# Ledger of designs, part 26: miniprotein binders against a7ua95r516to809

Target 1, 294 residues: a7ua95r516to809
Amino acid sequence: ASLSLLSISDLVPDLQFIFFWMSNAIEILYFIQQKSPAYMQTIELMDDKAGSKESLLSATISANEEAMTILEEVIMYTFQQCVYYITKTLYVVLPGLLDCNPFGTEPSSEQCRRAAGVCVCAVCVMPEAVRRVVSVFQTTSDLLQQYQVHSEIQSQMFAYLFFFTNVSLFNQLIDKGPARGWFQRSRVLQIQASVKILLDWAKGAGHNHLAQKFFAKFCSTVTILASPPQQLSQMSWKALCAEHPSLKPVQLHRILTQYQLMAELGPLPIWQPSSEDEAYIYRTVDLLESFENH

## First folded at step 12 (miniprotein)

Design ae2
Fold by OpenDDE base, fold request of step 13:
Structure ae2 (fold): chain B 294 residues (1-294), chain A 83 residues (1-83)
Amino acid sequence: as target 1 above (294 residues)
Amino acid sequence: DPKEEVEELLREAERLLEEARKALEEGDFERAILKALQAIIQIARAMLEALKHGTDPEVWEKLLEILKKAVEILKRAEEELKK
């Protein structure tokens, strides 16, 4: 019950606290890493002259290594907490992306209407369900920038969030799609348009490569389902495998089977899996993606 | 008690920080670096425990204060060793 009301805005204070300490730990770690070679070399040169300080150098090396190790643990813990809170929010809003009609007249955000009358900004023209997903990513980006988090950590965070999003959307589409009507051509085109808005945001935010990489499975699924029957029925199993290498044989087979049912197509010999892939088509354990394989 | 652990780590960090400060004032920059790093270790442990279990706002403020001081000593000592 309580999770359905959780917005990213409600988590901002907690996230700010965690990002603050994460950023501080990163800054200190980076400082130690950069300065360590210089002061260690200086201590070594001084100890070689004095003959008696080998114990101080060794203690300093040990303290430096231990300091880096414990700071890395702080960074890792804070990173995991951020990801936990953000993914919890994504889990709530992502299903709405599959039900979203981006071609519908959803009202512009109430905030933009109050400020400028009819706001035609990219965010205000987004469907509410898409806007909610984008808002999670944008808030994350804004917080990372606010606390000047190192670019590598930012990239790792977005990589994981895109991974999580892809797994969540893919699994929901494969598992619930037929029952929810998400495999209907009109619905698929809506999903495709919604995903495009998200990808366009990711491109604008500088995460184009990460988005393309981590959304590949979901995008491939949507692309196949959005394909006209006349076009898709001309593509062989081998051609589809080659065009959509992110899909496992079992996944592609499930998508094509559901497409065939939805489009009321008879048996298509051209979609028959190769003898090599036939053994893998029955591996139902590989059908859904795991959240652990990032 | 997680609170007691954080407080103990904080006390040890403050002790080490004072040793680092004295070493810096005495011109023993090598010892100042060692003691500052040792202080940072205890502070970071305290931070981790506090992040996991929570702590009082006053403790967080103190952790930040002593962390800044430890880094400042480390920076100053490093700069003096290069001279």
Scores: ipSAE 0.804, ipTM 0.951, lowest interface PAE 0.5, mean pLDDT 90
Fold by ESMFold2, fold request of step 13:
Structure ae2 (fold): chain B 294 residues (1-294), chain A 83 residues (1-83)
Amino acid sequence: as target 1 above (294 residues)
Amino acid sequence: DPKEEVEELLREAERLLEEARKALEEGDFERAILKALQAIIQIARAMLEALKHGTDPEVWEKLLEILKKAVEILKRAEEELKK
């Protein structure tokens, strides 16, 4: 039994194995999907010598559909196994992102500057906690490319990983934030900087749209928390809902409550929920997100 | 018994592969497509069982060998049929 924390490096051999078989199944499935209309039509048009055309056509239709079905099942199973292993790693490394200080100096920054003379790259100043998360994403991207996994499957993989990341970070912040001091403005600004590094990675890797879509709830939360008090206090509840549609009323209410407390803006609520939303702001069952909503 | 199931699926896939190969050599491209698809079905089922329950590295090598050969026959038969 292992008592150590799970790392992506320890999983690479297993992931290589799974991606190898996934990519083979994908390639075969797409060949069949692309070519089957043509060869089925050709079989339909063939001369019916020996009287066996109808039986052959029927059997080929059946085999074609059965082959696609079982290949899709192999792809689904291997995809789910990859997601399972990778998200277990993410679960372990993501909390550190909320505790780290991305504004500190790092030894890799000094080594990079010494070798190149000038270093302006984010990787040279990346905090260890952020580096661990980026390493999971980058390793996943490298494996998908190494095994030439179809781009549509690569996109779906990162959609799941970004969804999981968003849920994990949001839930940790909401649930543990008060006890951990994560709602203090200086801490929020550090978290915002760390998330920016992740978003920059996603943009450089060609996944900007997916990251914008699936990180929306956590990013909205951090954006609100990072806002200057003078600007935020002038925004109505309705305006905040319109600018942050990913946040449920109970979530927005909790975030604003913590913001008001940490900014020392007094005990009277500044933001008055709409009549419709007032029914929902105390639904604690809706406060945290499910990892299985996809 | 998952190991016995994988081995039986492999035997069926090999039989179908040889039928596909013979059909291709005889110029019966329509039957070569059918038999190659049937071999792919059996080997994909074996792969799924092996992924779920594990199997020996030697069995994985055999799975890959049969799969590659079946796919090659499918592609060659499809290309010949277009002529």
Scores: ipSAE 0.795, ipTM 0.958, lowest interface PAE 0.5, mean pLDDT 85

Design ae4
Fold by ESMFold2, look of step 12:
Structure ae4 (fold): chain B 294 residues (1-294), chain A 83 residues (1-83)
Amino acid sequence: as target 1 above (294 residues)
Amino acid sequence: DPKEKVEELLREAERLLEEARKALEEGDFERAILEALQAIIQIARAMLKALKYGTDPEVWEKLLEILKKAVEILKRAEEELKK
């Protein structure tokens, strides 16, 4: 229950310990999965001891199943612990993406400001708020590589981290956006630029497909809000739903309402929901995303 | 009493490891596989409890030692059985 403002760097020793044991469990599970057909077949082919072969085979089948089960539990628990620590730090740094001005003139880090006056690394040219988020992802990537974690587990880890990021940013924008002025066009364009830097990192890190899948809701939201009025006003509700399938009707309706207000396009709704969607545009229980939808 | 349970599982794993080692030395590769798997089960159970509730660094060192030995026996027995 204690609120902690830990950076990812403060958690590295704990994460190293957890990844070490997770990696060992994965390696053993993989060996058993790959080799058990062979040694089970050999035991089955032992035909020289009445009852002895069947007892040994039965015990070995049971031991295989039990070993795989408990190793999977170790992997699941360690994965959840890693995700818990990483998302705890991510939760602290994500809101800064909505408030940052990526068009600022200052280098993103002190080393870049002090060195030679030229920032050539992608991390050094990033706004500080974006750099903090990227640092969490990059540290995670470095640890997964250091411990040679199986690529499937690495993908699952980043799938969850991107899912968490999307939910956190979307909920903050929808919930706090009106009060914080985040629907103003100048702010939307700044947010769009910040997100593009983050997506470019994900692409360069080999996670483009995961980012496209799991950032879809937040990216669709920002894309709509950044659209010129002439372009957006010419699109029907049905066309917008088709272009942005990640958005629920209540979410799309809220976004378009804020857009119309900020663009000063008058009080009459421009986008009329289809008859099918009309029942859903006011389902406020569906407005914010749950961290359990992953 | 999770800490006591970790140490109990460790002692059982060590017993099973010794039986697996003897089976491997005697050329009973099928029994060595079974007993190495049984040792791995107990170590993995101990690891899970130690991760959840904590234990002494000395116990973690012993867990790792026994785990590595059990996995090595499993690998050697599997390789010998192919022959």
Scores: ipSAE 0.795, ipTM 0.955, lowest interface PAE 0.5, mean pLDDT 85
Fold by OpenDDE base, fold request of step 13:
Structure ae4 (fold): chain B 294 residues (1-294), chain A 83 residues (1-83)
Amino acid sequence: as target 1 above (294 residues)
Amino acid sequence: DPKEKVEELLREAERLLEEARKALEEGDFERAILEALQAIIQIARAMLKALKYGTDPEVWEKLLEILKKAVEILKRAEEELKK
């Protein structure tokens, strides 16, 4: 019950606190990593002259290594906490993206309406369900920028968030899609348009490569389902496997089977799995994606 | 008690920071670096515990203060060793 009311805005104070300490730990770690060779060499040169300070150099090396190790633990812990809170918010808003009609006239956000009447900004023209998802990513981006988090950590965070989003959307579409009518062509086209808005945001935010990589499975699924029956019925199993390498044979087979049912297509010999893939199409354990494979 | 352990680590970090400061003032830059690193270790351990289990706002402020001072000593000592 209480999770449905959780917005990313409600988590901002907690996230700010965690990002603050994460950023500080990164900065100190980076400083130690950069400066350690220089002062160690200097200490070594001084010890060689004094003959008696081998113990101080060794102690300094050990202290430096321990400092880096514990700072890395702080960074890792804070990173995990950020991801936990952000993904919790994503979990709440992502289902709405599958039900979203981007072609419908949803009212512009109340916030933009209050300021200038009909706001035509990119965010205000977004469907509410898409805007909620984008808002999570944008808030994350803004916090990372606010605390000047190292670019590598930013990249890792977005990689994981896109991974999580893809797994969540893919699994929901495969598991619940038939029952919810998400495999209907009109609904698929809506989903495709919604995902495009998200991908366009990711491109604008400088994360195009990561988005393309980590959304590949969901995008492939949506692309197949959005394909006209006349076009898709001409594509062989091997051609579909080659065009959509991110899909496992069991996943592709499931998608095609559901497509066939939805489109009221008779048996299509051209979609028959190869002899090599025939054993894999029955591996139902591989049907859904795991959240552990990041 | 996690809170008590954070405070213990904080006190040790304060002690080490003071030793680092003395070493810096005495021109023992090598010792200042060592003691400052040791202070950072204790602070980072305290931070990790505090992040996991929580602590008082005043403790967070002290952790940050000591951390900044320890890093400052490291920077200064490193700069002096290069001269």
Scores: ipSAE 0.781, ipTM 0.945, lowest interface PAE 0.5, mean pLDDT 90
Fold by OpenDDE base, fold request of step 13:
Structure ae4 (fold): chain B 294 residues (1-294), chain A 83 residues (1-83)
Amino acid sequence: as target 1 above (294 residues)
Amino acid sequence: DPKEKVEELLREAERLLEEARKALEEGDFERAILEALQAIIQIARAMLKALKYGTDPEVWEKLLEILKKAVEILKRAEEELKK
């Protein structure tokens, strides 16, 4: 069976179903949480007046706690399922972001061509590869809004999706970048422009802080690689560490080593790791980011 | 069978909902709250199983209906206790 590359659009019905039940569970949980203190206090006051045994109050407390617990499990499960499906679609489209040329005249999407006018919306002017990534995030945003999911859950969802995206892009760039030519300055500038479009979208969607936080490592990597050799060769190891605190010493060392090879630079003593960092540059286990640490 | 268990939980939720409704009609608002919460527990358990293993559309509709009714009873009973 050809694993038909499931687009985000193909998953929308399933996601709608999950978001529906997530939203309902959140609403009921919130209702119980808000009402429970009031009715418990009332029951307590009534039981005290009646001289009746604390048995009904105790049973109500227990039932309330159990109801909250199982609803939280429903919310957590539905959240995890949404993340699973959305990240699966991101996994498919994210490599295209590294390969795309945002400066190319790619034709507008077929859907915008059928409308009698050239759609000049921000999404329609995006390169196709960038548009595909943005479409996943936009669809997620639209679904969260459609079902009026609590803002905290929305923030958690986007935090994870940005984290996943950063890890995926960073790891691909570090691992495959040299072989794919993504470390070439011209290609890096294309990647930088593509990431800027994504960050601008996130800013417009109200997720600027989250995007800046979770994309910091990938952005730092791209910024270093985009730097002219004349400028970067004047920066010390310590200065680069200070400007790019999101990068581990092993990561920075790897980036600089690959940059040196790509730019055909001789040995640069100024990029020599400090005595403090010397032990850490050999920690190859810390080179790639993990998906499990979130 | 997970499907059979969802249906069992649904039937229990329906029973508890009916007890909650009776308690509400009798003016036993404390009992109505307890029984409504217990109904919600069973529905939520059923939902979790159904989300994991699937169920029939008709079962989902019933789960939603009972859930709404249980919350309505809970709300009404709480409002009556404040009077």
Scores: ipSAE 0.778, ipTM 0.944, lowest interface PAE 0.5, mean pLDDT 90
Fold by ESMFold2, fold request of step 13:
Structure ae4 (fold): chain B 294 residues (1-294), chain A 83 residues (1-83)
Amino acid sequence: as target 1 above (294 residues)
Amino acid sequence: DPKEKVEELLREAERLLEEARKALEEGDFERAILEALQAIIQIARAMLKALKYGTDPEVWEKLLEILKKAVEILKRAEEELKK
């Protein structure tokens, strides 16, 4: 039995330290970038009576470029350290999304039950597994705002966290799904509801564009798996590829194979890959996603 | 020794900070900008090594002190040149 005792709360002091230095480096870099045209022009126009102007200008150009370069390196390193610590916590809590039942709470009305992913009820009635993932994202958002990190850096950080979440969930579903029963219809509908809660958090937090972009592969997978058999059976391979361009042929083939098994639609393949795609449906090197592809 | 290298970079940054302070006091704002930038370069290099390999809390406090002073000189000198 393995236990992870590290929550995002345990890492906050370390993250505060790293965010502090990252934010300072960003502010200095921004100052230099915004002001250097003006002070370079002033030095260029300086009266050269003392005979030192060209040496001063050359040295200042060099120092300006070096300062921006090393500050960018500090920012990149601190960003990577933040992402490393946050994703280690996220890696521990994400598998629970595939096992949880978001319909286990008993809200006061049917509208509330069907709207379990809405912001007004999301935190108060959220399943524990979903709450743990949301807590990582929310704590990250709160820290970024606390240290007034530049909005572009905030967007890049959430882009990576959503990318990481997508890869982790997709790979676990594909790899462990058959053994864990995650392709059973009732399980898929529960997973779909849990993902909806995450997407609603991202929308409410102002990250809808990033979530739509970086969750596409996992969301496409769950959308296909949640589709009614009568609806999905009417769609051709080519139509499914067009509707779900984020899925590689080997991935779509695997998803449809599992779908057909769980819906008990017989052994004869319903979806025939195009001649072009048939060469690629067995490329197992392309089945799982890489965490390095960002 | 990464800690010795951090302290070496810190000593160089202190030297550059003193020269930047003198330039600012003398009204040589162009040289104050150059020397403040050079101090910032050394402090940022020290910070990067300290982040990668660790250093003592007292060294972190000194890094922050010198960085803050160098940035203050840079901003003051830039503002004087805007005139």
Scores: ipSAE 0.803, ipTM 0.958, lowest interface PAE 0.5, mean pLDDT 85
Fold by OpenDDE base, fold request of step 13:
Parts: sequence; C-alpha cells; structure tokens
Structure ae4 (fold): chain B 294 residues (1-294), chain A 83 residues (1-83)
Amino acid sequence: as target 1 above (294 residues)
Amino acid sequence: DPKEKVEELLREAERLLEEARKALEEGDFERAILEALQAIIQIARAMLKALKYGTDPEVWEKLLEILKKAVEILKRAEEELKK
C-alpha cells in the first residue's frame, strides 16, 4: 500500500543528504589519492636526510591507506543507499510503461500547467506513464549535477539504473505479457514507442551508449514482437540469434513460441533451434533475468 | 550505542585536529599531515556510523566543520612541504 504512493520527489531531501556526503567523500578521496604520492616522497626525502624517521613515514603511509579505505566504504555505502531509494521508485512506476498508450491524448503534467499554462516541452508531451519513469532518471541526473558528483560515479549509477530497468521490464514482459495482451502487435507498438521516448531522453542526457547496452535485451524482445509476421516468418533461428545476441536461446524460443500463438501461425521449420541450441531452449531457469548479476 | 560512538569518534577527531593545527603552526608539516589524516579517519568512521544509524543535526554540522578544517590543514601542510 505505502510503496504505491512513493514519489521520487518525496525522497529528494533524503537523497540530497546522501549525495552531499557521497560527493564530499569522493572529493576528499580524490584529493588524498592525487596528493599522497607527492607528500610521501617529500617525507621520505626529508627522513632520509634526517637519518632516523622511518617511523613517521610508515605511520603516514598506514594512515593514508586507512583514510582511503574508509572513505571508499563511505562512498560505497552512500552509493548503495542512493541506488536503493531510486530503484524503489522505479519499481513503482515501471509497470505503467508497459500498460500506457503513448498515442493517446493525455494532459500535460500538472507542474508545467501551473507554471506556463500550456507547456509543449519534450517532457510535457510525454505520456504520463513515460513521464513518471523519465522523472526518476531526470531527478537523479539533476541531483548528481547539483552535487558535482564525479562523472565515473554518475556513469556507474546510470548503468545500474538502466540494468535494473531492463531486467524489470524484460521479466514483466516475458512472465506477464501473454496474459496481459502485451504480445499483441498494437500493444507492442505502444511499448516500442514508450521505450523510444526513454531512449531519446537517455541520448539527450549523454547516456546513449549505456542505454543501448543495458536495454539491449528488452529492445530486442520488443523489436521481434513488433516485426510483421511476413517479415519474421522469413527469418531463420540462426539469423534471429545473430541479430539479437543479447537473448539467450531459451528466451528467443519463448518469444517466438508466444509470437506464433498470438499470430496464429502454423509450425515454422525455419524457427527450429539448431542442434547446438536444442539443449539450452529447455533451461527455464535462464528464462528470466536476475537482479544479482550486476 | 551507535550515537555515543559517533560522539566519541567526533571528540577524538577534534583532539587530532587540534594536534594537527599545532603541528602546522610549529612548522612540523610531516606531523601535521599525519595528525590531519588521523582526524579524517575518525571523521570518516563517524560519518559511516552516522549514515547507518543516524545522529543529531548538530553532530553532522560538527563532522563537516572538522572535516573541512582537516582537509585545509592537509592542503596547507602539503603546500609548505613543496617549498
């Protein structure tokens, strides 16, 4: 009950606090890493000239290593907490992306309506379900920029968020899609359009490569399902494997089987798995993606 | 109690910061660096505990203040060692 009401906006104060300390810890760690070789060499040279202060250098090395280690622990902990809170909000809004109709006339966001009457910005023309997902990512981006978090940490955070999003959407589509009619061509085209809006946002935010990499499995699934029967029925198993390398044999087989049922196609010999893949198509444990493999 | 431990670590960090400041004023830049690093260690330990278990707003303000001062001492001592 309480999770369904959780907005990313409600978490902003907590996230701001965590990002503040994460950013400070990163800055200090970076400073120590950059300056430590220089002052260690200077101390060493001074101690060598003084003949007997090996104890101070050793103590300084040990203190430097311990300081770096504990700062890394602070960074790791704060990073994990940020990801935890952000993924909780994603968990709530992601199912809406599969159910939304991006071609419908949905009203512009209430926030933009209050400020400018009729806003025609890229976010305001988005379907509400897509806008909610984009808002989580945009808020994350804005916070990372506000606290000047190092670009590598930003990339790692978005990599994980895209990974989480892909796993969540893929698993929901594979598991619930047939029963919910998400494999129907009209619904697939809606999903494809919604994902394109998200990918276009990621491109505009400078995360195009990460988005393409981590959404590959979900995008491949949607692309296959969006393909006309006339086109897909001409593609062999080997050709589909080659075009969609992100899909495991069991996943591709499941998608094609459900597509065949939905499109009322007879058996297609060209979709028969190769002798090499025949053993793998029955590995149902590999059908859904794991959240633990990142 | 985690909160009591945060306060203990904060007091130790304050002590180490004062030693670092004295060393800097005396021109013992090597000792100033060591004591400042030790202060940062205690602050970082306190921060990690406070992040996990919470602490009072006043403690967070003090942690930040001491951290800034410790880093400033490190910067100044490092600059003086290069001269």
Scores: ipSAE 0.780, ipTM 0.945, lowest interface PAE 0.5, mean pLDDT 90

Design ae4
Fold by ESMFold2, fold request of step 13:
Structure ae4 (fold): chain B 294 residues (1-294), chain A 83 residues (1-83)
Amino acid sequence: as target 1 above (294 residues)
Amino acid sequence: DPKEKVEELLREAERLLEEARKALEEGDFERAILEALQAIIQIARAMLKALKYGTDPEVWEKLLEILKKAVEILKRAEEELKK
């Protein structure tokens, strides 16, 4: 299958091909799993007079196990291919979430001009950057439904896509945020609003539990950064760790450091790490997240 | 050569499909199940290699044709055994 990184729509034919074969493998695997006890028992109870029962039973046991094994391998491989291609598209569109403004779109804006048919109400219109990410998720959802992929496989797919989104946004924010001005108060509030739109999509699509589970690190980061200084300055290191268990000590330390810089706060004694955590706040190997999870 | 291996697997699947069809016609439903499963194994192996290394569109069409026929024989033989 040819790879295109221009947009998710360029990948749809290749994804349709992969989902078609994945769905066929799933259907056959399910049939064999459901029916094999019965037909194996029937063969076991066959009349032994021809002398072929043991050979047939042995061969059928072997063929049954072999078929299930290879079909599972096909399913795993096709799943991995889908995830790989979809996440390459996500990687291209996700950084825009950190730069966009979801607030106060006016009819004269370039986004309203290009979408003239939709800018007629007071409801917040989805920014183009957020729409591109939602489009990847929605297209994926539509394809999974089109090929009637089993619900458990759909959940695994979105679990990984949300995990990938979380890691990508978190790493971009930590790595590029200072240079890009992403820690400025108004920008953090814009990022928070963009994330809410994405979470609302996930809820409407029936994936709220997955998004809550796998997006936790980035959401915690944005929650801390969006907190008013009066409120955040009253929360101890211990309290912040308890409220945000998804953040490693080095990550929480870096987030608080950037918060202090943008709020023009000096070091706060209440944010001093515990003795145990103090050993870990400088472990830069733990700062950025791996796309390869534990 | 992965493409040669795909075609080898496909030829074996065709042979097994023909044996499965004969078994079904003869009322040997237990044998038809075995041979349909064996055809499915060869097709699934061919499919995995074709996904990993690529193959010609006409080979994909033949993979699908043989897969559908093998699954149909498996389903019919299983249903007949229940009678």
Scores: ipSAE 0.800, ipTM 0.960, lowest interface PAE 0.5, mean pLDDT 85

